VH-VL binders against q9ybr6. Designs and how they scored, part 8

Target 1, 148 residues: q9ybr6
Amino acid sequence: MSGSVLDEEAEKLMDYDYLLEKLYKKVPPKSGTSEYRIPEPQIIRIGSQTVIRNFREIAQALKRDPKLVARYLQKELATAASYEEESGQLILNVKVSRKVVNQFLQLFMKTYVRCPTCGSIDTKLLRQERAYMLKCEACGAEQPVKPI

## First folded at step 17 (VH-VL)

Design y05
Fold by ESMFold2, last read:
Structure y05 (fold): chain C 148 residues (1-148), chain A 120 residues (1-120), chain B 108 residues (1-108)
Amino acid sequence: as target 1 above (148 residues)
Amino acid sequence: EVQLLEPGGGLVQPGGSLRLSCEASGFTFSRYAMSWVRQAPGKGLEWVSGITGSGGYEFYADSVKDRFTISRDSSKNTLFLQMSSLRAEDTAVYYCAKDEDIAFIYFDYWGQGTLVTVSS
Amino acid sequence: SYVLTQPPSVSVAPGQTARITCEGSNIGSKDVHWYQQKPGQAPVLVVYDNSDRPSGLPERFSGSNSGNTATLTISRVEAGDEADYYCQVWDDSSDHYVFGGGTKLTVL
C-alpha cells in the first residue's frame, strides 16, 4: 500500500497549478472579456524534433503548470516531451505541425480548463480520491475529467 | 500502399445493434486520426465520428451521439464503430477514412464502404 | 452546427472552366478541402488546405478561399471530371468535420 511517485508528482503539479493561477489572477490578463485566446505556438522544426519556444506563455494562458501540459501533449502526440524550465521551451520528439499542436491545446482548454457549464476559465483541477475533478470557481460547477 | 478494408455491414432491425470494422494496412495506424463517414442512398456525405491517433479524443456528429461508439485497437490495426439504437435514417454506406495526421486535418484515404440497411 | 452550402449542380462544356462554390460563415478563416466522388466509388481528395493539390492530381484542379466563399476551380474540363464534389472543413468550435451538400458537375 505505498504511495507512488506518480501520485506525489500529480499532487505537486495540481498544487503548483493552483498557486500559479492565483498569482496570474492578480496580474490583469491581456485578453478581452468573453473570449480567451491561447498564444500562437512558435514552432521550430529541428530534424525529427519540434520545439515550442513560447511554451511557458502557452501554459500560463491555459492556467496550468507547464509540466502538466507537457505530459498531456506527450500522451496525445504519442511521443516523449521535455520541458526546459530555464528557457520555457518544450521539446517534442516528433515532427508535428502548428495546426496539430493548436488542436490539442484547444482541446486541453476545453477539457481541463474551461467550465462546461458557464464557460469561465476560472477553474482548478482537483485530485479527489482516485479521480480528477474540474471545479469552477465562478459558478461552482464540478465535473469529472479524464486523467492526464 | 495504404488500404482500408471494411468487411461486414448488413441488414438490421430498428432498435438493433451492429459493429463495423475497418482493417488498416500500409501505414503506422497509431500515428493517424481515423473517421467514419456515411452516405445515405442518393444523398451527400455525412461525417459520423472521429478518433485521434492516440485514442485520447473521440467525437460524434449530433445525429449519432450517445448511440454510436468509435474505438480503435492498435494491436489489430482496426477501427470500430459500435452502433446501437439503430433507426431507418442510419441506412447508409459507411466509409472508413484516414486522416493526414494524428489529429483532424483532412482525409487522404478512404475505404470502399460497406452498406448498412436498417429496416423491418 | 456549422453549415456549408454548395449549389446542387453545375454544367460546363468540355474545355471550359468549372467553378464550384462552398459558402460558410467566415469560411475564409478555415482550411477547406475538396473531394471528388464518381458513381459507385469512394471519395478522392482533389484539393486540401484551400489551394494545395495532392500528388498525382492535374494542375487544372485548384482552389481558393476568402471571406464567406471557398471555390474549387477545374480548368479545361474533361468528360472524366463528371462527378460529385464535396467541400469539407474541421470546425474547432464543435469538434466536428462538416461536409457541404455536394455539387454534381455535368460535362455536356
Scores: ipSAE 0.854, ipTM 0.931, lowest interface PAE 0.6, mean pLDDT 89
Fold by OpenDDE, last read:
Order: sequence, then C-alpha cells, then structure tokens
Structure y05 (fold): chain C 148 residues (1-148), chain A 120 residues (1-120), chain B 108 residues (1-108)
Amino acid sequence: as target 1 above (148 residues)
Amino acid sequence: EVQLLEPGGGLVQPGGSLRLSCEASGFTFSRYAMSWVRQAPGKGLEWVSGITGSGGYEFYADSVKDRFTISRDSSKNTLFLQMSSLRAEDTAVYYCAKDEDIAFIYFDYWGQGTLVTVSS
Amino acid sequence: SYVLTQPPSVSVAPGQTARITCEGSNIGSKDVHWYQQKPGQAPVLVVYDNSDRPSGLPERFSGSNSGNTATLTISRVEAGDEADYYCQVWDDSSDHYVFGGGTKLTVL
C-alpha cells in the first residue's frame, strides 16, 4: 500500500512541474528590458541659458507631451523653461550640463513612462485632481505618481 | 566659502530614533543635490541617501530603506536625516556631502561628520 | 547591485608612483570619482570625471578610466599622501552612489 502514495505524489509532482512548465512557457519571456534609450539631449549654451535643440524628439521618445516634459524639467532644475512649438526646442533659463539634463530625463522615463510592474513603456499618464496615475497599456497596472 | 556643519550625533539604543542635521552655507543650497554618507569604525565609505536640489527625488541605500528619511529645508539651508529603527550596524560617522550640481554627479564638499552610536 | 573593487592596500616608497585601481563592470562607460581620506578627517575630492583635478590639488594626482578598470595615479609620492582612497560612481540603473572598498596607501 506504500507504493501507491509515492506514485500519486510523483504524479502530482509531475503534474505540478508540467503545469509550471506550461505556465512558464505561456509567460512571454520577460522581454529583455531592452533599455529603452532616450535620445541624448543636444544642448547649446547661449549666455545664461541652455537650449535643448532636439527636445521635441526627446518628448516623442518619451511618449509624452513636450509641455509636460518641459514642466518637469522646470521643476527639477528649479528654473524657468520655455518650449518653442515651432522649432521644437526647449529653452532653460539656467546653465546646465548635458549630464544633468540626461539624468533627469532618465528619471522622468523611470517615473512617468516606464511601468514598474512589467517594464513596458506603453503607458499613459492620467491626471487626477491631486495626483497623476500611470496606467500601463500592456499589463493594466496602475500606479500613483507625484504630480508634475 | 562652502561650509557644512553636522550637529546631532550621539548615543541611541537599538530600535531608537535620531535626527541628523546638516547646515549648509556659502552656496545656493537649493541648486545642489545633497547626500549622506556613513563610515562604520574601521570600515569604508557607504552611501546612505541622496536628495536632488529641488527635493523632487530621494534615494536610499537598501540597508536603510524604509527606516531612514532624507529631507531638506531650503529656508534654513539645512539637510536632514531622520533615522528610525536603529540597529547596531548603523553605528558610524555620518557625513553630509554636497553634490557638484542639482543632480547626482560627484561630491565636491564634505562635512566633518557626526558620530552615531547605536548600543544597548 | 553595481560593485566597485579596490585592492585593500598599496605600498610605495617616497618619490615613486602609486597606482590604485578600481574595478567594475564596464566602468569605462561611467564617470569615476576619487576621494582621499586621512585618519580622523573627512574625505576630500582628488579626481573627478575620470581624469579632472580639483583646483588646489597638485598635478601629481591623475586619473584614467577604460574598460573595466579605473586608476588613480599619484606620482612622486610624498609622506603626506598616505591615506585611504575611495573610488565612486553613480549607478544609473539603481540610482545609487557606489563606493569602492577603499585602498590604504602606505608610504614606506
């Protein structure tokens, strides 16, 4: 009678392993966090101002409104920013390095674009009364984020 | 001249709380990121926490996450580190460090440090 | 987590050149900074952005960074150079500063 219990446990273990394998096969390989690379900011310094020439392209890569990204940079850099719709450039009223701008853009991506659950960049930022909600279109996850 | 003063160190019991402060002068405080770095007796430097110039981002080492809180008061030119649930391994000299810019680049100035001892 | 590895100690005779290494995966793509710490004192920046030197520091201090190794070079070493030296990077992946374990430089 001892042999039947071991066989049932082995069958259950095989079934569990089989189910796990099937589940893991159905879990799309974690798409290698293809490091979504934001274009490097093209910066020109003019007097006490910094101009990001390719700002529109950067915002497009971030899948966000340039005005929103501009507001973010304005806040983080503690400076006034002006987005030029015609040229697609951002003018910052401060001297800032490419490295600093890039760091904040990366942080923007991490905070306001990338899904913390699945890593997808297919997300929407929804404005709520006192906060923003980051909604992932890939996995459906929602996360509150600090207002910009 | 840049000056960073770190009062507030002392002896605390395990599980206790302590608030460190760093008073900054000689530069526009809000335009620079600030960090806390600690050094246990006879050990190396360990980054503890950092905050951007605007205060928009706070980062913590895994060893102190959810126990320590970094903050800044621009009106007082002061950096703070609220420590809670202190452990013996938190015993160290704590340095405040000024970053070169509003983001995290490198430390151009350090305070003299304050000793925090966690002992029963 | 990103890790920086330094030798625990380096010894040199006065007048010789000391080289302190800092190893990290693809560290050559990062900006490496170096700090000097003398006993009982706070750290002091000696090299930043791989090879730049703060104002007031002697030209004897230099830095390089390539591949998996950053190096702090101190030429014509003096007794006053005896200290602990730490390399540092900002890790963009974890949003953390990372220090090496430190190297004690002894001047014989």
Scores: ipSAE 0.918, ipTM 0.962, lowest interface PAE 0.5, mean pLDDT 93
Fold by OpenDDE, look of step 18:
Structure y05 (fold): chain C 148 residues (1-148), chain A 120 residues (1-120), chain B 108 residues (1-108)
Amino acid sequence: as target 1 above (148 residues)
Amino acid sequence: EVQLLEPGGGLVQPGGSLRLSCEASGFTFSRYAMSWVRQAPGKGLEWVSGITGSGGYEFYADSVKDRFTISRDSSKNTLFLQMSSLRAEDTAVYYCAKDEDIAFIYFDYWGQGTLVTVSS
Amino acid sequence: SYVLTQPPSVSVAPGQTARITCEGSNIGSKDVHWYQQKPGQAPVLVVYDNSDRPSGLPERFSGSNSGNTATLTISRVEAGDEADYYCQVWDDSSDHYVFGGGTKLTVL
């Protein structure tokens, strides 16, 4: 049964298309609302300061060092931030609402945690001299991100 | 008193470029997110672009993405919108809007707007 | 993209109550803000965070938000209340501000 060279090429193309379709089905739509939610920040105001009481838990949910997340918030809020290792709280030297804190935490997740290729949160942030690289453990994608 | 002044509007040909500016006063400029909102003649409000107080994040409507660039100069208390590859559908009054906070919540103050007309 | 739907127009007699709706999927879980725009003028904030009122706005303006509908309520409507009204939210999913299509309030 000598299938014609054309039949072999058609079979290879079909296999390729099938593989592509399978690959696309595995890639969550880029616009997909990640089901992953970080804890809501528990905020208290003390004078001119804002304290995030559950900051350690939030950082854990983000799978990042609390100090890194603190530096990020310090930059975005243009204020000083101090992480207390004993209590797991973050102290911000500014009055800020829970809504604002939450928005920046969500942006942190999108920028420094979520894989832009497959949507996975199983990622590592690698520090390079002048840049950060987000590496996905799920799909292997690497994406440069702005330094914190 | 909060004031937002938007000079820079005018007539431009399709494919052309225009830079809008918004001069802010009466508040700590760097502590608030700023946005551009436009309104075509006889139409509703459309958000165009926004930038956080620190300038760390810029966002754009899909309709202007890759054509418009939002920026700010804290030393001058000025918000900018660089528009390129302008189209007829970009014709609108462009408003500078101050956000209530350093992030995107709602607009508590608006400029009077500047008219941009894209026509051959 | 997240969509907000408003009726294009609402008519009310002076002294009566006007209700302007803003519909969106699970909008009750969001913070809704409202703007008034009179002809030839810039928008003005009239309600924020669903039901809070800016200083200087009369108590006649109120807001509510539940389920899939936010509502701007204007009691004892006056001729000066004739304007376009827009609802607005921030959409965290797309990182966009979203406006409703606007509602023209006519005072008869």
Scores: ipSAE 0.865, ipTM 0.934, lowest interface PAE 0.5, mean pLDDT 93
Fold by OpenDDE, fold request of step 19:
Structure y05 (fold): chain C 148 residues (1-148), chain A 120 residues (1-120), chain B 108 residues (1-108)
Amino acid sequence: as target 1 above (148 residues)
Amino acid sequence: EVQLLEPGGGLVQPGGSLRLSCEASGFTFSRYAMSWVRQAPGKGLEWVSGITGSGGYEFYADSVKDRFTISRDSSKNTLFLQMSSLRAEDTAVYYCAKDEDIAFIYFDYWGQGTLVTVSS
Amino acid sequence: SYVLTQPPSVSVAPGQTARITCEGSNIGSKDVHWYQQKPGQAPVLVVYDNSDRPSGLPERFSGSNSGNTATLTISRVEAGDEADYYCQVWDDSSDHYVFGGGTKLTVL
């Protein structure tokens, strides 16, 4: 009984679906990209200044030098920023809301910390003469990023 | 008083280019994010593009990505939208909107809008 | 992409209370803003940060946000309140502003 060409194609399709199911079972559930959460900035307003009390901790979470993060915020907030090494606080010469600070910190994470290829936060920022290079330690990807 | 003036609208052929401008006054321009929002005839509001106060970040809706370019000139207190490869579906009233802060929070002021018509 | 859903229309009699909803996944964790647009005019902010009201707007306008639904409430509705209303959020995931489809409020 010559199984119809249709039966052979159906068997091949069943094998393909079976193989796909097996492949999906072997793919470890993408560990839900635990959204790497940056600590919420603790802000105190003093006169016309905004102080981020836990800035050192934030920079540590970002795995970057606090001075670099401070320069970034200075640029994006168009204000003077002073990092206090002893206290670990950042002083901004502007009144700014926590929401605004958070938004720029998140953007910092996306731009200067997170690997665009694999999503890893295990990255290094390498300073070049006119640009930065973001290098991923997990997947090896490298991409240029705007200088801070 | 905050004022947003939007000259530059008009008729353009498909595939053509047009540059919109928004002249801002009554506030420190560089301290606020700015956006373009458009509204097709008889349709709802659609965010098109936004730029932070410092100009450090630009964002675009998927519908206009790689075709439109947002920019700002602080010396002129002017927001720009360079539109290229225009399509019929880009026909809309284009509003410039002032954000409440240097980042993207909400729009506290809107321009009067300028009509862009893309047709053969 | 993050989506905001509004009813296309709401009708209310003068003096009654209008409620316009804006639905979105976990919208209660976001800040929702509302704009009023009258025919031939630019939008105007009427509620921001879920429940705050701009100066100059009557107390009749209020907002709430919880769960998956934000609500704009207009008490003691007047004929002048007839307009399109849009909800808006900033989506941190996509770095986009997102508008609802808009709701036409008709005063009967």
Scores: ipSAE 0.921, ipTM 0.963, lowest interface PAE 0.5, mean pLDDT 93
Fold by OpenDDE, last read:
Structure y05 (fold): chain C 148 residues (1-148), chain A 120 residues (1-120), chain B 108 residues (1-108)
Amino acid sequence: as target 1 above (148 residues)
Amino acid sequence: EVQLLEPGGGLVQPGGSLRLSCEASGFTFSRYAMSWVRQAPGKGLEWVSGITGSGGYEFYADSVKDRFTISRDSSKNTLFLQMSSLRAEDTAVYYCAKDEDIAFIYFDYWGQGTLVTVSS
Amino acid sequence: SYVLTQPPSVSVAPGQTARITCEGSNIGSKDVHWYQQKPGQAPVLVVYDNSDRPSGLPERFSGSNSGNTATLTISRVEAGDEADYYCQVWDDSSDHYVFGGGTKLTVL
């Protein structure tokens, strides 16, 4: 009785250990808690304004639209912000330190990028009518997040 | 001059609730993160909770998580700590502390503190 | 959770230098802040960002931070320096402020 390769795979799929192994194989090796490091913001102060020169790069590292990240910072810093698409810079209408910017960027990552379930940064932020949903592409988890 | 006034302390029974207030003056309240720090009698300082200047983020020590709620009213320049399900171990002088910036950097000013006693 | 460890007490004679340590894992990569608390009073910032001093504080107060140890140094100690001293950091991992256990400085 040549049990079809399909039947063996089906039986193996029912094996919790096999599923775990497959999951672990799909789980990128816990790359060492390589602390997903956001690039340090390059800040220039011009009068009462703060310019983040490498903001585009930061947004890219966060895997989010720069405009979204800008809106976030605008909200958290309680200031006007303008993203310059040509230069990739963010202009904040407030004097703010690199430390503060970094802290909020880290919080952004934790809130809007990192999956709270599996820790993956392979996530999508989905805009729903009244809320944002953080969807993890790695584990499938979905979490509502505060609107930006 | 920066001033932080902390009314609202007192005696409360275990399981009870208490709301602390911190009235701030002398600075643009909404531009600074605020925190509550407590100190049990004869003990060290323990950070309790913090809120960013915008109020966008609230953080809590594990010891008070789900029991305490930090909030702020910018229109009144007031920081609040709603405490519920109070325990004897919550007995402490509670300080409001002003952060140096809109995020959590360090405390440049402290209130004088208010005593909260949880006792049957 | 991130932990800061301080010696419970340090004693120094007047005019001498007191050093209060604050130990934490890789604390040198963090910004350490120090507070002075006298009996019955609220804490007061004495050193921030490892080595910066608030305006109005004597130059006798200084700070350093490297490796796993931050140090508050009080030179030419005076009787008025007798107090509890606390180190503090913001822990980005837990999003918490963390205090050391405090050090009682006694001026002999």
Scores: ipSAE 0.919, ipTM 0.963, lowest interface PAE 0.5, mean pLDDT 93

